# Designs tried in a protein design chat: VHH binders against Uncharacterized protein MJ1128. Part 14

Target 1, 280 residues: Uncharacterized protein MJ1128, of Methanocaldococcus jannaschii (q58528)
Amino acid sequence: SQPLYSENPVIQYFKNPKPFTVENVNMPVTYYGTICGKYIGYQITPHNVNEEARKCFYKYFKLKDKNPKEAERYLKRGLFLTEYLISQADKETAEVDEKNITFIVWRYNFEFPLYNLSKGWRGALCQAGCLKTLYLAYEATGDERYLNYANLAINAFKVPVEKGGLLKIRIYKNKSYYWFPEYASENPPYVLNGFITATLWIGDFGNKTGNADALYLYKEGLKSIKTFLPMYDAGDWSYYDALGHRCNKHYEHLHRLQMLWLYNKTGDEIYLKYYKKWRE
Key: E = the ipSAE of ESMFold2; O = the ipSAE of OpenDDE; V2 = 0.75 times the mean of E and O plus 0.25 times the DockQ between their complexes.

## First folded at step 4 (VHH)

Design i3 (from e2 with A33D; framework vhh_enristomig)
Fold by ESMFold2-Fast, scan of step 4:
Structure i3 (fold): chain B 280 residues (1-280), chain A 126 residues (1-126)
Amino acid sequence: as target 1 above (280 residues)
Amino acid sequence: EVQLLESGGGEVQPGGSLRLSCAASGFTFSDYDISWYRQAPGKQREWVSTITSGGDTNYAESVKGRFTISRDNAKNTLYLQMSSLRAEDTAVYYCAAPSSYDELWEYFTSGGHDYWGQGTLVTVKP
């Protein structure tokens, strides 16, 4: 990691934007329309912002040696969107096991009727995507400020949902298992794909930085994936969540890709079993 | 630079056969699970087949018994042997080998736009 990028005049602008506005920037917008009879409409979400920022950083890393001018365009946009995410983050402190944990978390400012979520809801997939975005900004610039925000983002996974974080304890056969809910609530739907993705991105962060908490959360997350995986088996297809909703073809494809990835990384035959069992 | 170069496509009659190749460079080929995907006109990209680093093979329902995936680690090449071809198999075929979960996620969310080559066109004409 080098401070060279943080000394760039463009990087200085994104650290302290002189206006920070979205009106003169093409922001990613999600059209939700009407959900369960409620009009949600067009929304700028931390989820889609982190998705676009990460795509910009991946383009930057691919192009930086081959096409530096085009790479610089992607770096500028990625950093602008990362600063937008930082500006949207809520910084909180919670007491967990007699310790004060300071964390940042991203909240949605609209209701999500499908899972009966009020404005201000948060989710592990969005959180892990923001974590990844902050880490990529750190890789691109060498700026420790982004790594510091990434460490605050990982802390949210150590804090119970009931205390403002993204840790839910899921009980099975009188044993406690960690879960990171994509749609956080007192009784979350336990969506599988978002939990797998959050667990894997937490693990990648732990492996790249040596963050002991991230490595521990990753280990606990893998244990939970294996333990609860049979609950998502609908025969020759998979369930999207623990409420009995079957995947559409799009998310069935994702579950199969995730099973194959987990098999390759762990060698555990349970993942290959479900990859073969789930028909498409 | 990670590079995957597809070849072997062309026009074929229904019931015919083609063998597609994917030449890999810039990474340790033998360490990766490698997949074939296809995109028919006006459709999303769909998974066709995977061969794991350990040699296990898996197939989409629509191609089971007709397509065979294989790899030659010494030549850094992936193959797809296609037989009993149907009009519905008409598509551009792509090979993909995500080196990270980040790449897998981008394959899923963007249809592989950032990680895929030009592919090889297979046209099954009556």
Scores: ipSAE 0.483, ipTM 0.797, lowest interface PAE 1.2, mean pLDDT 84

Design i7 (from e2 with D56K; framework vhh_enristomig)
Fold by ESMFold2-Fast, scan of step 4:
Structure i7 (fold): chain B 280 residues (1-280), chain A 126 residues (1-126)
Amino acid sequence: as target 1 above (280 residues)
Amino acid sequence: EVQLLESGGGEVQPGGSLRLSCAASGFTFSDYAISWYRQAPGKQREWVSTITSGGKTNYAESVKGRFTISRDNAKNTLYLQMSSLRAEDTAVYYCAAPSSYDELWEYFTSGGHDYWGQGTLVTVKP
């Protein structure tokens, strides 16, 4: 079950590449190369843009009292990238349980053949990163418009994947569990690390803002992490996804860090158990 | 700036004892669970012990009953008391404490180099 991973792209992230500009600003670019025989090439993705924006905001907060002039440069870039993300967001409305939910999502404008994703695919990790970026822009500026967009981004996690959102119900022993797929589809690969990160960033947003939906999604996400952890256990290492693919050393390291973090946050011994077990 | 500085390593004979320290600065030490890890040459980093902000302790099975983790919040210092040392305990010992999940994610995406301190070498010689 590992042949698919022999075709995993060597994804390279280029910060401020000169040939890729928006309004004369260098954009972060991801190089996907060829995936499963199809050339994807260089892409500006909402994922890499939100990562760069968040790094800019973190730099701003660290420097604003020590070096205000340099902090302002980071703030300006972070806000530019945040406005770019807002301009790329798709605002949609879906009917869920006889209620209309308005939300925003970010779509990738290329196919991802590794998981059979058509152009326009969405992902919970990217979505949660954009949510975090909007919240950081709000924190940096006090501009309620950013918080309003963040609330619309949270709503995507309440909407089923088949209706354009990022909620997948995963069934185990006749019980329903929430999942936020990093690679959203009707039958997603259930990548563990991206689901954990999305869940924790949703929780952070809920804790900082008091958003009841975010807090509820966070609690459901934690329930799902705990319930499905045994399915990712291969003894002394962990599976990357529910398709039986082994983590490489890089993602095994992330799973270990995530287990230790979850133990720290919850006090639940199950996370420390898997941290110990997956240590290789 | 978050800093973790390990000390107290050295050479010891089998059955001996050492006390490692980890001095923390740049964050509210008492709010965080902090862990000890170790790495022997040619091997992956191995978790050794964790102490939560509330003082609850946990240990790798290989060190349980021989090592004791403790913290002094007034001194912003983490300790690892090691007894009954074995040749297998020879490693560089590290302490680690991400201040937020955001910080943990940044460590991961930057290659994780700043997640671990400088470490302190423990050598158990016959």
Scores: ipSAE 0.467, ipTM 0.812, lowest interface PAE 1.3, mean pLDDT 85

## First folded at step 5 (VHH; framework vhh_enristomig)

Design m1 (from g17 with D56K; at its last look DockQ between E and O 0.04; V2 from the best seeds 0.00; counts 0 for: unsure alone 57.9 < 65, grease 24.6 > 24.2, placed apart)
Fold by OpenDDE, look of step 5:
Structure m1 (fold): chain B 280 residues (1-280), chain A 126 residues (1-126)
Amino acid sequence: as target 1 above (280 residues)
Amino acid sequence: EVQLLESGGGEVQPGGSLRLSCAASGFTFSDYAISWYRQAPGKQREWVSTITSGGKTNYAESVKGRFTISRDNAKNTLYLQMSSLRAEDTAVYYCARDLSYDELWEYFTSGGFDYWGQGTLVTVKP
């Protein structure tokens, strides 16, 4: 979608930007190498871009009073990357429950053979990260344009995957539960940590903005985490996804951290149970 | 240590006004968004309002036009000016500081709790 320009000097820069390369602006380039026999190579992903943007904003917030000049550099970079994300977002409209929902979504520009994803695939973790990035941009600048984009981003989580969104209904014991797949497809692998992170970031957005959809999605997400958590129990270890892939040490650690955080956040004993049960 | 202390609660008649305060310490107040929540008896805690570090404000629809959130960074204090109070506004009101991402990760690694105050009770009754 075409970005809207405000009176923000950083945004104004994008009206007629000077030529630059990804090297000049230190764009986050990720090397994927070969996956399942397919060369993916170097990629600029919305996931890594939003991650870098968030880091910049966090640095800005930490430095804005201590070192305004340095803070401004981080702000500029964060906003630059945010604008890049905006430029890369696809705007879509889908009918859900006889209502049209307009949303933006970020897609990957390469295939992901591991999960049989074609070029243009999307995921909830990336989406939520972009959502958070947009809100941070709003937090830093007060520019409501960013909040407006964030509100469009959250809408993707209300739209079924089959309609281009990031909502997957997951059935358990004849009951329906919300899931936000890290790798969106008809039959997603249901990666746990990505879902948890997305859920928490959605919740954070809801709590900060009062966005009713975000708050609802957060509630449903938490319900789903608790419901499906047992399915990720591999005994003294956890599964990475619902396909039966065990976590490596890194993601096992992440799961345990998430369990602990969720326990501390909610008080739900189920999280503590698995925190204790799973080893590192 | 992060501390938040709410005050200003009390009994008020419908249509009345009340001003809540939240005194913050243990962090750089101006760097964070900070929010008001409330919890009515038998109900879940609900979001009321947030003011960003930049001073932008958001409100729940139920309080929009009646409540005003503000902050004094020099005093490390958050305020909630409530007007046209209704019976349904009866609740314990809490202030909460937003967490940075870094703090979230630290929270993951070290455990802990969200930063909430003890709350202040607002009762709206004739």
Scores: ipSAE 0.530, ipTM 0.829, lowest interface PAE 0.7, mean pLDDT 90
Fold by ESMFold2, look of step 5:
Structure m1 (fold): chain B 280 residues (1-280), chain A 126 residues (1-126)
Amino acid sequence: as target 1 above (280 residues)
Amino acid sequence: EVQLLESGGGEVQPGGSLRLSCAASGFTFSDYAISWYRQAPGKQREWVSTITSGGKTNYAESVKGRFTISRDNAKNTLYLQMSSLRAEDTAVYYCARDLSYDELWEYFTSGGFDYWGQGTLVTVKP
């Protein structure tokens, strides 16, 4: 009942993944096994690729002044994975409010039966991870191309999911709220942890770059987190999504970490309330 | 380069008191919320108390009314005044500044990197 995108899935690495047989590279691979009776198996996902790339950049920044030779090897791998992600991005244009928005988006090339997702689905957590990866590549190199791609990636959050983007409008008490669904569809399950992470990574990008769209999306995302948070309360435990699935212990721990972090950052007592209420 | 060094632990009788200190360096102490955590043998690390940069305090229910967190921004030092100590308070106590969200996510996805120093041991005798 829990998605396989966590540190719990078996993550494996293949040298020179097929059909790429001419280079000696390690690509992260996720094993999904069988989901709701459908064999998904091993997949190279943009999520695991951006996660590996980010880890490489973090190691680069940690070692840059202490062990430059080792740091350089992490930089090269991080940039390789980032260029792979860029090569896999789909560039699209959608009309939104009579204006054309050009964006890039990363897609999963397999179905996800748990949430009725067809091949080619996308998600806000993966997108925000790629956004962060692009910014880290820019920060490491000064190469403006990475920042340009990051600005295109942020645009996907301005485009409705119905038009290929990552913005879903939630209605509550006759008011509209922004949501960035981890599993994007016309009727997404509204997974909480991925929305929180996407919102915070969008905000980090906006704060570091001054991107006005990112800052606005961040503000709207924070408003939605606070507004919808009570819907995820199951008593002394929390719901993973808006479909009534309770968190396993692993994701309950994440929810508690997110609540404490949000309280420390914002001072808003609602987050401390749920941190104290939700026990793992 | 970020350094938080805990001290002041020791053995006490039930009902006794201790004052823990945390000396900070390598970051602008006054800009961060700082927290105490503790870990008893064989148990998960648990949050004890937080003080914000503005001085607002909060406590876990198990210690509320018995522990007082404070900070001295001029000395870059965090304190935990512990009173009415009980056997269940026996643990290694850790001082920690807020993580960036990226650090939190890395902790979650990797099962944790060791951000913790040695801490300071508090033992409450039977």
Scores: ipSAE 0.567, ipTM 0.804, lowest interface PAE 1.2, mean pLDDT 86
ESMFold2 (binder alone), look of step 5: mean pLDDT 76; pTM 0.762

Design m2 (at its last look DockQ between E and O 0.08; V2 from the best seeds 0.00; counts 0 for: pae E 8.7 > 2, unsure alone 60.3 < 65, placed apart)
Fold by OpenDDE, look of step 5:
Structure m2 (fold): chain B 280 residues (1-280), chain A 128 residues (1-128)
Amino acid sequence: as target 1 above (280 residues)
Amino acid sequence: EVQLLESGGGEVQPGGSLRLSCAASGFTFSDYAISWYRQAPGKQREWVSTITSGGDTNYAESVKGRFTISRDNAKNTLYLQMSSLRAEDTAVYYCARDLSYDELWEYFTSGTPEFDYWGQGTLVTVKP
């Protein structure tokens, strides 16, 4: 059972956190080296931070009844990283359809030359991961503050990329479709796996919370996946993005996993078709 | 805790029929695809059939037309109706719940095993 907010020692801790250093909290640091001739070096990214946080929460949920002490360690770490994410989120307001939408978004603190992204770029996969992380924190603690942040995070997916959000309208046969770009830009590469993951995490959030926006975005996302899936068919292999980059083995495997999962979830045979067609 | 318990295995003659059951607990049964696997002696575990949360079915080529997977969500039970059984169908049969997407993602990113929700299995022996 979820502890009451007032009795949760972890929540109390984070209301008045002890001083810490990066070293003693073991922040996830990723070495990017040189990308397209530009040195990027060591980075703490919201993507890696939310990933680690989610892992911690998953461990907590697995252990909470079996080994409460160990579970608590994971919970503390997960919440710490979640608080870090909150501290790193940018709060923005944009006008969409004559309505002001307030949202939070996570940005990368370095340029990504591969896709000509400047420092401060953002992406749907990272955003959705942070969304998931916030919800997991809420699920673990019952602290509605996390849910409130999650609700702000989901709003980013309603805001066009051009206005600072993560919604891109993608046209196919004179019809408009929703896309959530893993690398948000005016002309994103339309990476498939990131979009799928973001869509599914949005859907999960919607299903769990009843958030109408999330549910709508999820449905639109699924439509887009099915619509554009043929464009990622490279024969017995798949393309990573809409630019024609073929998947490496790692991402090919992911695509097949996603196809199979989507088939099992939705029953749509198109997913099974490509699962069978694509090799790894 | 996720639990799966297979039953219905036994000895049967070639051409015979057998119905396996898998009782599930510890999760919302109706929300997940459920699958049958089998492992013959000295062989690797192989996929047999899957039924989606929506009720769609898929089969390995080796069992297509002979086996029928079904589910009763009210009873949290998965079934495998086997007909026209062959000697090569001899194996321990397992039911498995498909991964949530979070579990799938964890598998992809960390190398966690695909399935950790397995029953003990039920032995099917096809012999004259």
Scores: ipSAE 0.616, ipTM 0.858, lowest interface PAE 0.7, mean pLDDT 91
Fold by ESMFold2, look of step 5:
Structure m2 (fold): chain B 280 residues (1-280), chain A 128 residues (1-128)
Amino acid sequence: as target 1 above (280 residues)
Amino acid sequence: EVQLLESGGGEVQPGGSLRLSCAASGFTFSDYAISWYRQAPGKQREWVSTITSGGDTNYAESVKGRFTISRDNAKNTLYLQMSSLRAEDTAVYYCARDLSYDELWEYFTSGTPEFDYWGQGTLVTVKP
């Protein structure tokens, strides 16, 4: 009568994990070098960890019927990295509209001088990546604990940046719009690519789980993308942020792929317009 | 067996033109995005252009306006029309089966896509 996943050897191991350590483990590392005269160096970040975990889960899903032994290797690594992320999450509660919202959030343990961010800063793109990672772990194992963490992770997008969350309100023509800043602060630079990706990953989570908050946040994010998109138009090129920085080649390509993706998912011709305009 | 066979490479003067072809077999060609990549000596392979199953095209900035990707689904063939060629375009050019519309979602969720199949490549040399 009980689900058989509790008797799965892999599931049983991960339900009772040993104290977590990164010693002698191949962890994803990002090299930041020196930023604005401050040496940041090599960092283990929740962003790169969740990206590696997601790659492992997608390889698992592709291989599980073709090469089960190789697929199991990716599953174990993906779950190891997911458990690391869970161990690093901060659980918080904030009052929003006279209701307490409990959420988890991932933070960077180094400063980021380019945008004047002190240690402990957070970002919507990283958060949405961790959300996606948790859902993939749930999908791979059936372990409801991962879905429970994912539901807590989505709650961070309901909490204002000023209260430790990832929701920033933008005002335009006397109307309020939702924004999920990649670099969360009181006055974020409003980086476009991270907002688009976070919105789409929130929507995917909402569609797959029926989470009403995720579906609402997705709808509000799409409204904001459409509303603010013209502010990122530099003519033959696009802006990276709301501070007037033009994209480099990599981010311009990403923006154009995001326009094509948004058109394919929404049918809204505005995205095809910018896909064609930014592609000469 | 899935196969991708490039052809049409050769030597050309600066400012010249070449047309590359990629003959596909062993899969439903019309269902997939197909891409061109290139690799110069001593460099990592880099993306050049993609045409989706729906016919939409995208280009690396370095080739935009000079290269045109196209496909003929009836002949299971991908093309790259190259014009205004420069010395920096010298490379081995590869075609690769790229993402379907559904797999574009996975690109955004997982990062670098895993390509299942690559051609053997065709050399393009633009004389100094």
Scores: ipSAE 0.012, ipTM 0.233, lowest interface PAE 8.7, mean pLDDT 82
ESMFold2 (binder alone), look of step 5: mean pLDDT 76; pTM 0.752

## First folded at step 6 (VHH; framework vhh_enristomig)

Design n1 (from g17 with R97A; at its last look DockQ between E and O 0.04; V2 from the best seeds 0.00; counts 0 for: pae E 2.1 > 2, unsure alone 60.7 < 65, grease 24.9 > 24.2, placed apart)
Fold by OpenDDE, look of step 6:
Structure n1 (fold): chain B 280 residues (1-280), chain A 126 residues (1-126)
Amino acid sequence: as target 1 above (280 residues)
Amino acid sequence: EVQLLESGGGEVQPGGSLRLSCAASGFTFSDYAISWYRQAPGKQREWVSTITSGGDTNYAESVKGRFTISRDNAKNTLYLQMSSLRAEDTAVYYCAADLSYDELWEYFTSGGFDYWGQGTLVTVKP
């Protein structure tokens, strides 16, 4: 039997961190090299950190009944990375429809010249990944602090990009649609796979927690996917973004998986259409 | 290509011993934890034992004290030494490797990412 929350040594480890201590851990470091003539080099990104954290949690869940000792190692790493993410999150408040919304958001500590993004840029995929990470931490520990942070993270998707959030209104045929840009800016490239993944992860969060905002955002996201999907059709291939960049093989495969998943989930034939149309 | 191949199964009397092997290929064997599972007729597959990359071992309560899991990294081989065998140990035994996790793949394919062998049958009969 797992020790009670209060008695769990892993939990206790993170409850009383010592200030000014050094943690010697394997942080995910991504090499970006030179982008558009600018050297970006090695970076620790919230995206890769949350990804690694989730991997650890998944391993924990898989092993907790099989090998508790090994599972604990993964739990510890997952929780550490989650705590790191929490420490790196920016807390913001924005006025939306005459209401103040407080949210947390994760920013990248470098510029991304490919999309003309300045240092401190943010994205919906990363945000959704962090959201999911926080929720996994909650599932693993029962610590409601993580759920509270998750609820703050979801709020970012209700706030327009122009106000520091991750909601972009995209117009099509005089109708407004929700978009969560992977690369948040005034004029985002509208990357498809990131939006789909973010939407689905938001939906998962909503379904698991009953968060009404998440459920609403999920529904709106699905409407947007269906609406704009034709714009990403390059014939027997798909576009990566709305700028007309074609997918590489990796992202083409991802798009097809997403189409199949969406079809199985919703039964909407439009997803099957593009699953069949797009090739690998 | 990742491959796992079990061998060593057979018929044995109660109280007897048997040694199973699992030959692994297509990945860096020493870097991963490997497990034994078994499935008896009409029952669900159940976990038997795991050995980590570091050599730590764990066992199901039903086999503790009777089964020993080990590995030879030089030979890319997993072993299960079974002793004091009982009728209830009759099953097809599988080895499984838990390799690197692709989250997106897992999410969109709805499938657990474990590699399995074909299994080897162990029959304990008087």
Scores: ipSAE 0.117, ipTM 0.533, lowest interface PAE 2.1, mean pLDDT 90
Fold by ESMFold2, look of step 6:
Structure n1 (fold): chain B 280 residues (1-280), chain A 126 residues (1-126)
Amino acid sequence: as target 1 above (280 residues)
Amino acid sequence: EVQLLESGGGEVQPGGSLRLSCAASGFTFSDYAISWYRQAPGKQREWVSTITSGGDTNYAESVKGRFTISRDNAKNTLYLQMSSLRAEDTAVYYCAADLSYDELWEYFTSGGFDYWGQGTLVTVKP
């Protein structure tokens, strides 16, 4: 039998203690249950940590002029979670096109049987969420250390999956396209929602900082979204991945939000077409 | 400071009509596409209608032919004229301009209430 979420003990893990003290230092936990017959259970992941950190920073920005004491609590928690993420990042160097690229990357400490991933796998959505978290910490504090880590995090998207990074080249009609796989492997399932979000967050980072690599990756990602989007059409519904798994209602809703947003930003009618076609 | 303030909600009978307003301030209203969204209790927020800066309009299928979006750039005001109202139109209605992707993602991950403001409640009686 599985324990109830409210009964799950929160496990705090630090490689390096930080000067910021938060009285109730709870780590966010995700329950994965059983995946393809394998019990995964409760996990602390860089994905759910960056999600909570981002929410804390958004609340800080909303409240800082209205209720500074409450805002400060959110800032301290956001920074605590950000420092945890930094402590968990792996720093790597890979040779790409005769140049060494140094990057940081976040990994999941469990297997993921649905996509045949062993312990230590990485994903572009998680990476882009950590990138966003680091930038928000920089915005909140002005501390350039966070921006420096963000610049290292963006570099993972320049490194092929085969060399430990988050870039997969996807071939279509003898042309090469960039893809940032949410579940990185040499033959990834090409999950759509995570690729879209990673592309858009990379672009936001590039626009705000002038990072030329981020701006280039963004342009290439947008081209790939448009090119591959028809492959995710299941009629009046959409596919979650390139393996034929249909979205549940939750992710179908997300796909529709993403289509509407892309239409509003680009004016490209293909996004409005699929927004109207995909029904929930 | 950018503000979009919804008003004009209330209770109506089925088949009735209502006009919602969205007063805008703190930005150049005429430069933006502006949209209406709605959220019924226990349901996800859904797009209703958009009007572009050039005046082109689009509608969700569920409201097409019954709702009309318009804008008055001189008054910095967006309107939603609703007619032939049904029980399923009961929701809190929101207007939004230049929605950031972060705001959209926050809606998806957290239920979305914190960043969109209060909206205006429309109740269609059974």
Scores: ipSAE 0.328, ipTM 0.703, lowest interface PAE 2.1, mean pLDDT 84
ESMFold2 (binder alone), look of step 6: mean pLDDT 77; pTM 0.781

